# Ledger of designs, part 9: VH-VL binders against o81304

Target 1, 187 residues: o81304
Amino acid sequence: CSIFANPAQRAKRKLLELISEEDRGLRTQKDPKKRDEIVNAIESMTVIGRSSITTDDSLSATWRLLWTTEKEQLFIIEKAGLFGTTAGDVLQVIDVNKRILNNVITFPPDGVFFVRSDIDIASPQRVNFRFNSAVLRGKNWELPLPPFGKGWFENVYMDGEIRVAKDIRGDYLIVDRAPYNWTESFV

## First folded at step 24 (VH-VL)

Design G5
Fold by ESMFold2, fold request of step 25:
Structure G5 (fold): chain C 187 residues (1-187), chain A 122 residues (1-122), chain B 107 residues (1-107)
Amino acid sequence: as target 1 above (187 residues)
Amino acid sequence: QVQLQESGPGLVKPSQTLSLTCTVSGYTFDDHYIHWVRQAPGQGLEWMGLINPSGGYTNYNQKFKDRLTISKDTSKNQVVLTMTNMDPVDTATYYCARDSGDYLFYYGMDVWGHGTLVTVSS
Amino acid sequence: DIVMTQTPLSLPVTPGEPASISCRASQSVDDWLAWYQQKPGQAPRLLIYDASNRATGIPPRFSGSGYGTDFTLTINNIESEDAAYYFCQQYNNWPYTFGEGTKVEIK
């Protein structure tokens, strides 16, 4: 039998197990051993995903945060008490055909912070994005915020369940496909 | 007033390990990623790697991956570059630099240290 | 690695006149490109990011242009304090890479 039988599935399950109790990355920030294990597991996924196309129509989804190294997002999640709640689902909503990407942090029951972006497919694994606007919204109010900046990320691995990305600053993002579709009018 | 200052030995012998410290002040340590960049005498700049101080995550130029470690000491507002097995070709001015990025993007390195010259010689 | 090639390597200029420095990438870097100024014995200073956006506090006499592989830094109305080394940096690909630098000198 083959020594490589389903090695992609084993590598994926190792990664998912390593991140499962890490509070979307907040616990990892203080655990160098776990950090090193997770980064090594991401490198394995990068090798597995090399040469794949990760920017086709299957990229269109509501993606739900499992783990990230991005410090600004982790700060917002940690300090959710400023919105009177804890952070709910953290989402990246992509529609390739409409060329949009929204980053969303939910604060149940009624709060949301989201950033609207335009995207452009730059290569088989590369997405460029530009922020259009940001909104902080509560039950019966919303506060628009000015747009700020642009960047890129590469989806170094993607399948029917998860996506692993690395961005322009070297931060990692690991997400799964949410079982629902988020829209602005949903809140 | 935002400041970055490199410190460490100016002279190391071949095969020794270099340890350089970047001390930051004038801003919250975790707010900005720190890069290391070197410049050999009479040559251009070379990006070595970066650290996200809010978790110790690093991204290295593959050229140095086997002998370069970038780490942090949050209690001292310091980033430390450690490079093993130094060779005379590693003689350079070493800079730390803060990137100006925010929330998923990068706008260059907006504040640099003044650099420290490290000579690798017997 | 993406190679960044600058021309000229040395550029004598006269105060009050414009000057231009070219930077060429070995493959497309879109507009993921920065320009820096470095005076002898001083820390580098960020001038331009995303090919054409001036960094905070940079005088409007500095401008950048280009997309893909060819980029230009233009210094209008050269002042004596503009004598320095100038270099570009791409951030489209890891590792980030820099141009060799252009020495701008007053004459």
Scores: ipSAE 0.582, ipTM 0.833, lowest interface PAE 2.2, mean pLDDT 88
Fold by OpenDDE, fold request of step 25:
Structure G5 (fold): chain C 187 residues (1-187), chain A 122 residues (1-122), chain B 107 residues (1-107)
Amino acid sequence: as target 1 above (187 residues)
Amino acid sequence: QVQLQESGPGLVKPSQTLSLTCTVSGYTFDDHYIHWVRQAPGQGLEWMGLINPSGGYTNYNQKFKDRLTISKDTSKNQVVLTMTNMDPVDTATYYCARDSGDYLFYYGMDVWGHGTLVTVSS
Amino acid sequence: DIVMTQTPLSLPVTPGEPASISCRASQSVDDWLAWYQQKPGQAPRLLIYDASNRATGIPPRFSGSGYGTDFTLTINNIESEDAAYYFCQQYNNWPYTFGEGTKVEIK
């Protein structure tokens, strides 16, 4: 319901422009200058969204990765080819009411890495999460993996289209609302 | 076998800059956050700041934000604390500590250096 | 900043008896709470993390409980070697903050 001023839209446009050719952050790993530029743009968005609530029901969505600095996620994306596959959409599926967060890396057409988490809304912008389980699935098989920890992130900006987050690792996440709703049964 | 060791001057004059080094051994250097915590004589513990595994992110206690810099020298497996404009009130034992969490998660500080006493005096 | 308040600040204990230390946060820290032991002249040692998990090598006589704002460290069957200061620490909010410390003394 919040309408951002024109400066916010300009900042958003600039951010999206900066990340558009960065392959979800893979290219940025080798371009510190570009990374800094993107981070600066994110900081601008942070200021813009400072007083906004980004943990309400509008957070519930299938979020698709546009750009991140998170190394583990980028590693999986980058190295998928070593195993004869390629990473598709990387998703973060949040249901605020159910207090769940699912992190998903798809490997079309049949593969998916799925991590289940519980979330707790810590503040108007902060989400605490705990990993409960993980599973790697193929076409006709699955491999359960043990849970491996917890953390939190802050949505420093969110609108009807995108969400910008910072986590406790100091990493950044930019996602948009996916054009589809991902569920565990979704392939 | 995991060890952290603080090193630096035990005596600093007022208004001077303190530089402390935390040398890390026994594990992959870039796996954990490193914290700096100080303890004035007879007092409690005070969190100063941290640096993430990659060294690209720092977070400081606002109390020290204007004076404190934490950086990494990966080639030497060292984390460096720099604090400007030292004052006698900054006299304390300074600790570096490893967060038990890795790049993804925070936990408690599971490995501490022995600490180094820094006295600020003219 | 989140204020961590420990009670008591001094706790004399007879060997073999249990000891309980309370830590209260000025606001919820969920279970992002650690307990440390510090003996004179030594660095703190992690005892408990995430409110109730014992760190590696910590004896079972040490236990932590609590969630939100109220936490308790319990030391069962106090031994002479347990004489130390004990600190709680929250790592839910920046800046991380510690309790004042509780001095456990052996009678």
Scores: ipSAE 0.017, ipTM 0.607, lowest interface PAE 7.7, mean pLDDT 89
Fold by ESMFold2, fold request of step 25:
Structure G5 (fold): chain C 187 residues (1-187), chain A 122 residues (1-122), chain B 107 residues (1-107)
Amino acid sequence: as target 1 above (187 residues)
Amino acid sequence: QVQLQESGPGLVKPSQTLSLTCTVSGYTFDDHYIHWVRQAPGQGLEWMGLINPSGGYTNYNQKFKDRLTISKDTSKNQVVLTMTNMDPVDTATYYCARDSGDYLFYYGMDVWGHGTLVTVSS
Amino acid sequence: DIVMTQTPLSLPVTPGEPASISCRASQSVDDWLAWYQQKPGQAPRLLIYDASNRATGIPPRFSGSGYGTDFTLTINNIESEDAAYYFCQQYNNWPYTFGEGTKVEIK
């Protein structure tokens, strides 16, 4: 950790350290002390990120899950063994220009569950989304699932590396930019 | 059958701490967020806050942040509201309610308790 | 906080006729809005979510409409059992807020 880091860089570094080794949030669910530390660190990042523009083209990326409080996603990650596999990267793939968002859970080597959504930029920090369809895919098969629901999230902090969001139910999401681009189909 | 039931004191003196318990049954405790909502006599509903029972994460109405705590006891299928420094203006019927939401979205509160009246008076 | 203003506060109705309750938000809430019914001595009941979608088990005589700041709950073919207190609730912003409520009573 650099002695020359400014207060914002120190706050970001503390958050990233706190969420490391938390198994994307599964361990945090069982540790109220760690939970409180992480939530406090997120609140500090929220102050730093206030009034920033987070919904321009820089939002378009393959975002990779570092940590979340969202129980349904954590349940799928924990129970990946029901599909005879393990949960790989969990992604949020956003293209602002095309107004699309895919929520993705990978199950290497060939499995994927993804949800297609339309998005609308509601403000400099707010994205509204509507789920259109979902797909569960394996090596040589796929199963379309019916569409459901809509919601919103706000990016309370974003920079070139990470994004911290809070959603309509008050759940947090912390992601970084994946070193690859995910698409619905692979060659 | 999904049921929520509030329990706790009907009378609290000013400055005392209120503790209310919401006991849930008929579904898996961790599957749904629990909200607390109150209704003063002759007035509308006021949202107080919620808890995600999976992990104990809370979100409070800022009006109550300094004196409100929402907690859980998974082994008892209970959510607990604790509110310090009660005042006669806090006299209300207190409800717990189940969030109908699913993965990233909210459909409102689909199941409510019957409420418990708390009077704050000397 | 987003203020939700309901009109009227009291609505006498005649069975068999339609009734409408208005809810106005102090700023846009898009369609992030729910309606609830509360009968005397009973728990509130979810009627409508996302401004226009009926909750499970809600009769089709209940409908919701609106977007932005102005919303309407319509009860067609009023029945005597519809005498109740009705609330709107926004969930566009924290904290969630409710309207003052409208008491619907048989005239």
Scores: ipSAE 0.614, ipTM 0.842, lowest interface PAE 2.1, mean pLDDT 88
Fold by OpenDDE, fold request of step 25:
Structure G5 (fold): chain C 187 residues (1-187), chain A 122 residues (1-122), chain B 107 residues (1-107)
Amino acid sequence: as target 1 above (187 residues)
Amino acid sequence: QVQLQESGPGLVKPSQTLSLTCTVSGYTFDDHYIHWVRQAPGQGLEWMGLINPSGGYTNYNQKFKDRLTISKDTSKNQVVLTMTNMDPVDTATYYCARDSGDYLFYYGMDVWGHGTLVTVSS
Amino acid sequence: DIVMTQTPLSLPVTPGEPASISCRASQSVDDWLAWYQQKPGQAPRLLIYDASNRATGIPPRFSGSGYGTDFTLTINNIESEDAAYYFCQQYNNWPYTFGEGTKVEIK
């Protein structure tokens, strides 16, 4: 007998297996075939969650990047070494009630780049966002950066463990619920 | 069987606050979203807002701005609608309705209360 | 807000004949579209969800079609008990919105 009789569970497991060794999407950039397989798996998850509400209070969490096709994030992760650091967890911190989204790239132990955004729940699955500010912060210094842009993403699947999203630029995001809560700290 | 029942004052004076209660029975109370929808006499349906199963998330029609609050009293299996500064234009039959979906899926409002008429008059 | 426009607003129909009601959205709502039936003095009843799926207990003579902006509710072989108002509703965007309603009358 199969332990994974539920199609949703099977699809989810398959997706997680596919992305497990892809280094958050860095390796996939050089493997179009693998990318396509992952995208196909994401599309299956999309179908599974087609009528789901993925923008309620359960969206409020610290989400940790598992895999993405977003080039800017991947670039930062990949090139962090050029600046004498290494990228740690990449996070999306969402507070639905406060209508806030923070995109965070950590550089352990003390470095962090984060972008503050306002969000609007546009539909049962879509979140609109607008960047308000960005900050690069070290152990004892802070560098504010100009805000840049707006957009939206759609959570095409979400459960107690993971979230799968598509954004306005056609990129994909897979995140899980981080084992900790990230909050902005001040120098 | 699944049942929703609205209750509250049938008459409210202008500028007063309306409080309606939706009593739920026949299923686990915290399984479904609950919607409020109203219908003015001889008019169509107007969506007012919703509350999710846990009660931690609400979404309101911006038409009502800061006048509308939806909350849950889990101990009583009730959803409460509060609307301030009532006006004669708010005269309508008010319905609570269950979302067919649970925490994840939405397939329309599958169970409705009978509705309660609220008249706003001095 | 997404405006849902129904046509016609009044539809007289002869028993045994089909009835067709159109619902047009001011912007795409994909298939996040429901149809409701409301009889006088009663609450609405869900007929169709996700544009084309019949709700539990709904007779096969009721069917929905469409995607994006144009939707149709079809009632085949109209019966006297089908006299009612019919509403479409989108749930693609906040706030959810309803059509004006179509009154189906039996000739």
Scores: ipSAE 0.020, ipTM 0.630, lowest interface PAE 5.9, mean pLDDT 90

Design G5
Fold by OpenDDE, fold request of step 25:
Parts: C-alpha cells; sequence; structure tokens
Structure G5 (fold): chain C 187 residues (1-187), chain A 122 residues (1-122), chain B 107 residues (1-107)
C-alpha cells in the first residue's frame, strides 16, 4: 500500500530513490541503464510540472546538487583528489529579485570555486544566465578567472524541497534546498 | 587544423535511406557539438539536428524527427547521419558543422565541412 | 519555430561603401544570434556570434549589433571579396533557424 496518494509525491519519491546512491551522478556515468531510469523519472516530473511557474521568488534559495549529468561538475567532483582536496557541496545560489546566480563548488574547509552570473527570467520556467566572473579561492589565496559564457536552464519541476532542471546542453540537474544559506565571503 | 568532411552517396533513389558520414580531425572529438545543416539548390540553410560531445544527446528538427538519426562513432572520429524515405525534395547539399561552443555553451557553427551534394532521383 | 526575416534579399553595393543587412526574429532571441558568409560553391563561414562578437579571423570591418528581435550586420568599406550570401541564424530556441539569406553584389 502506497502512503503517497498524490501522483507528484509518488513521482518525486521515485526520483529521489533512484538518485540516492548515485553519488551526485558519478556512478550514473558508468550505468547507462540507471541513467535511462532516472531520465524517465525526470520526464515524468516534467509532465507533472508543465503548468507550474518555477521562476518566481520561490526560486530564490541556496540549491544543493543531488544529481546531474553535467560533465564539468562531475569531473571536478571526481578529480578533486588529484589536487589534494575533496569536493564538498555543489551549490546554485539564486536571487531572483537581484537577478543573480552563483554556481559554487566547495572544497572544505577553505577552498571554493564560484562563478557569478546575472540572470533573466525568460519564461515561467526558463532562466537565462550570463557569467560575469569566476573565482578560485583557497585559504590564503585567490585566483580570479574571466567569464566564459552564457546559457539557460528550465526548471521543469520545483517545490518546497527540490528543483529539477534541463539545460541548453541537454543535461539534467536535480537539487534540493540546502540546509544553509551560502554567501560570498570577502577578505 | 580543425577539419570536417562529409562523405556518402551523391545519388539516392526515392524511398531509399541516406547515410552520410562526417569525419572530424584536428581537435578532441568529444569536445564539441556537431550539427547537420542542408541547403537545397539555390535555397537557404536548413538546420536538421545536432549531437552533443558525448554522443548521448541528440536534438532534431521536428521536420525530420521521424526520419533522421544522428550518431557518433568515436573510434573513427565520425558522426553519422541517417535519413530514411528520401524524396526528390530532399535533394540538397548536406553539411556537417562544429559548434564553436564547447560542452558548456552553444555559439555559432565555426567550422563547416565542404558539403556533399545528395541528389534524390529515380 | 522562430522565423528569421532578412532585408533586403539583394543588396548591390559600391566598393568602399558600407553595407547593412537586417535580420528580424518573430520573437525575442536575446543575443543568441549568428551571422554567416557563404560564397558560391563554398560552405558558410561564421562571421559573428552572440549578435556582436566577431569570430576568429574575421576582419574588423564586419560588425554585428542588436538584441531581442532586431539585428544588423554591417560591412564597412566593402571589398570585392565580400560578394556573397549572408545568413543570420538564431540559436535561442529549438529548432535553430536561419534567415532567407541576403545576396551582396558588388557594383
Amino acid sequence: as target 1 above (187 residues)
Amino acid sequence: QVQLQESGPGLVKPSQTLSLTCTVSGYTFDDHYIHWVRQAPGQGLEWMGLINPSGGYTNYNQKFKDRLTISKDTSKNQVVLTMTNMDPVDTATYYCARDSGDYLFYYGMDVWGHGTLVTVSS
Amino acid sequence: DIVMTQTPLSLPVTPGEPASISCRASQSVDDWLAWYQQKPGQAPRLLIYDASNRATGIPPRFSGSGYGTDFTLTINNIESEDAAYYFCQQYNNWPYTFGEGTKVEIK
């Protein structure tokens, strides 16, 4: 007997179960069948959320990576050890009112790579973004990097807990609301 | 030097399947999206579809979605276009083109093959 | 699909003079717009991306402007070698779509 009477809740639970052991997508890279299952679940969520607005003020939050197919993020997570560090939380910090988005990869305790972006709400579900700057920061050093592009993603589902997105590259992103708020620190 | 080259039959009969190969050289094969674009004689350009760097994602123009398949053969550094049920209206020069963007971003198509003319005729 | 409309379709130009080609999108494409040059018997060549950025190796006399729905390709001090077709292309929405093309002829 299912304890979830709401189809959206059932679909969401299924998706979360599928990604729970996938190490943010690292394991999925080696398991095409699992990827297909997850993608199918995402498509189900897409259908459920097709009439919803996912770009309002509720989008403003610190979002924490649960699962993605994005190669660059996965590469950084996987290879952080080569540089004597370990990847922590991967975040998207969005402020709709200020029209900003920061992509953050943490390397506890002191390391962080983050990219500052401006965003435009393109539709009820689509966000356009443009990178402004990037910074790689350690405990006692900082390396600024130039901006390197722009893109968009569509939040195909969002609730009080998670957000599911598709981007221009055909990659998928599943995030939850982080238990903390990330803010850029200044030296 | 980055190069793309289309190859395949120059003549196809109606209802037959077209297979074209785009051979890529001069860069890391899995870094860029590859597009297929065609141009009928004396006409403009028509976007057909693309395949992402990894080969795991394709996007097709709905006009061709039921007939068109794009795939990668990484071992040969090739992208393959297959289109079924060819018709004389499909007569065109077919191009493969590299997106200037890497895996992260789309830009313009910065490198094109020379194109290959495909004539559909009985 | 987003319809890209170019004007004019034919543009005769005197050497040394500027040429301007307009591209209008049926809906906003932000700055996700490229311009291509195609000479007879050749593949298209990328001139401009993101509406206003020159591609590598493109002379400064080529410039692009615009945002949203209205875009312009400008060729300053046109040369005989600039005789070609020019196409705009949006990559804001699937499917990608091209303008009809503008034939630039040298008088």
Scores: ipSAE 0.070, ipTM 0.717, lowest interface PAE 3.8, mean pLDDT 90
Fold by ESMFold2, fold request of step 25:
Structure G5 (fold): chain C 187 residues (1-187), chain A 122 residues (1-122), chain B 107 residues (1-107)
Amino acid sequence: as target 1 above (187 residues)
Amino acid sequence: QVQLQESGPGLVKPSQTLSLTCTVSGYTFDDHYIHWVRQAPGQGLEWMGLINPSGGYTNYNQKFKDRLTISKDTSKNQVVLTMTNMDPVDTATYYCARDSGDYLFYYGMDVWGHGTLVTVSS
Amino acid sequence: DIVMTQTPLSLPVTPGEPASISCRASQSVDDWLAWYQQKPGQAPRLLIYDASNRATGIPPRFSGSGYGTDFTLTINNIESEDAAYYFCQQYNNWPYTFGEGTKVEIK
């Protein structure tokens, strides 16, 4: 909150302010001016984060979505009502030592779309992942989905609070550390 | 069934702005990212950039960042390449291509247009 | 930018025999590499993605291999319809870059 923060903290604060009312990116899809402002702010974070190691053990966390350009996640969040629910927290759960990454979209009270992946640290900022399985789960049922594909993302900025990533398709992801640890029994 | 078709002028004068249109059919417009790739005569292929059509997000080859815009018109199933300040070195065949990507994945560009030759000459 | 160097640039082939095309990256691209075929007057066709996975509908005589900097497209049992331009593409780094291409012709 300090107006005398160093340039890095000032750039981070600007990014967080820009995304704060964007409904995780749904509103940004309709607002080219806001889109450009946010992308420029992300480019600033990329400069600040260059040469850092963002794939050490501090990457292990339950990460909670603040903002993304990734259309499939945004589509699922927007259209949750077609499935009788609303989208809750959207998570990326990473454990570097166990080499796992789970992508999670929650649909309170009991629903989840859940993608299990193996990961590999490819470089100081690069994570490769391979999709193992996916499931759509409700209170008393579970629908497994076939495994499919692999990709990569780079964490272009990471600190104790947030992580900014860019993936193989050029989509952006901004997440913070959730105040909880997610498990398949925690929705 | 899936088709991409480039259209636009075949001849552009130096310093003018090029506008090329990629019209897609046979699939839902928002489902796939669209890339632009060019090939100068006798030269290799050069990736120019892409657009995520659902939100209009773009990723450009830094070489072109100051003069390249990729945009969309969802109502017409079109992606538009606009490049300012054309120079004779920009003479090339321009392709649009659909990536085969899905949630977090990229599997190459599975469908390409046939390309359109743009000559930049006085 | 990652430079992709293909060899040979021209490859005369005899039907029924194998052919190999090499693609070398200026730095590691892991296995983030695709191969394309382009027949004269036609749009390119995706053959291989992730260095070794055949795209849908691609016959098994096409295979890819490699990791890091050195990659090979192999066409076993060449058919006359395989006369085309072949090129690799890396997607490990922005910008994506392509090899110069290899022209395969039937002797």
Scores: ipSAE 0.606, ipTM 0.838, lowest interface PAE 2.2, mean pLDDT 88

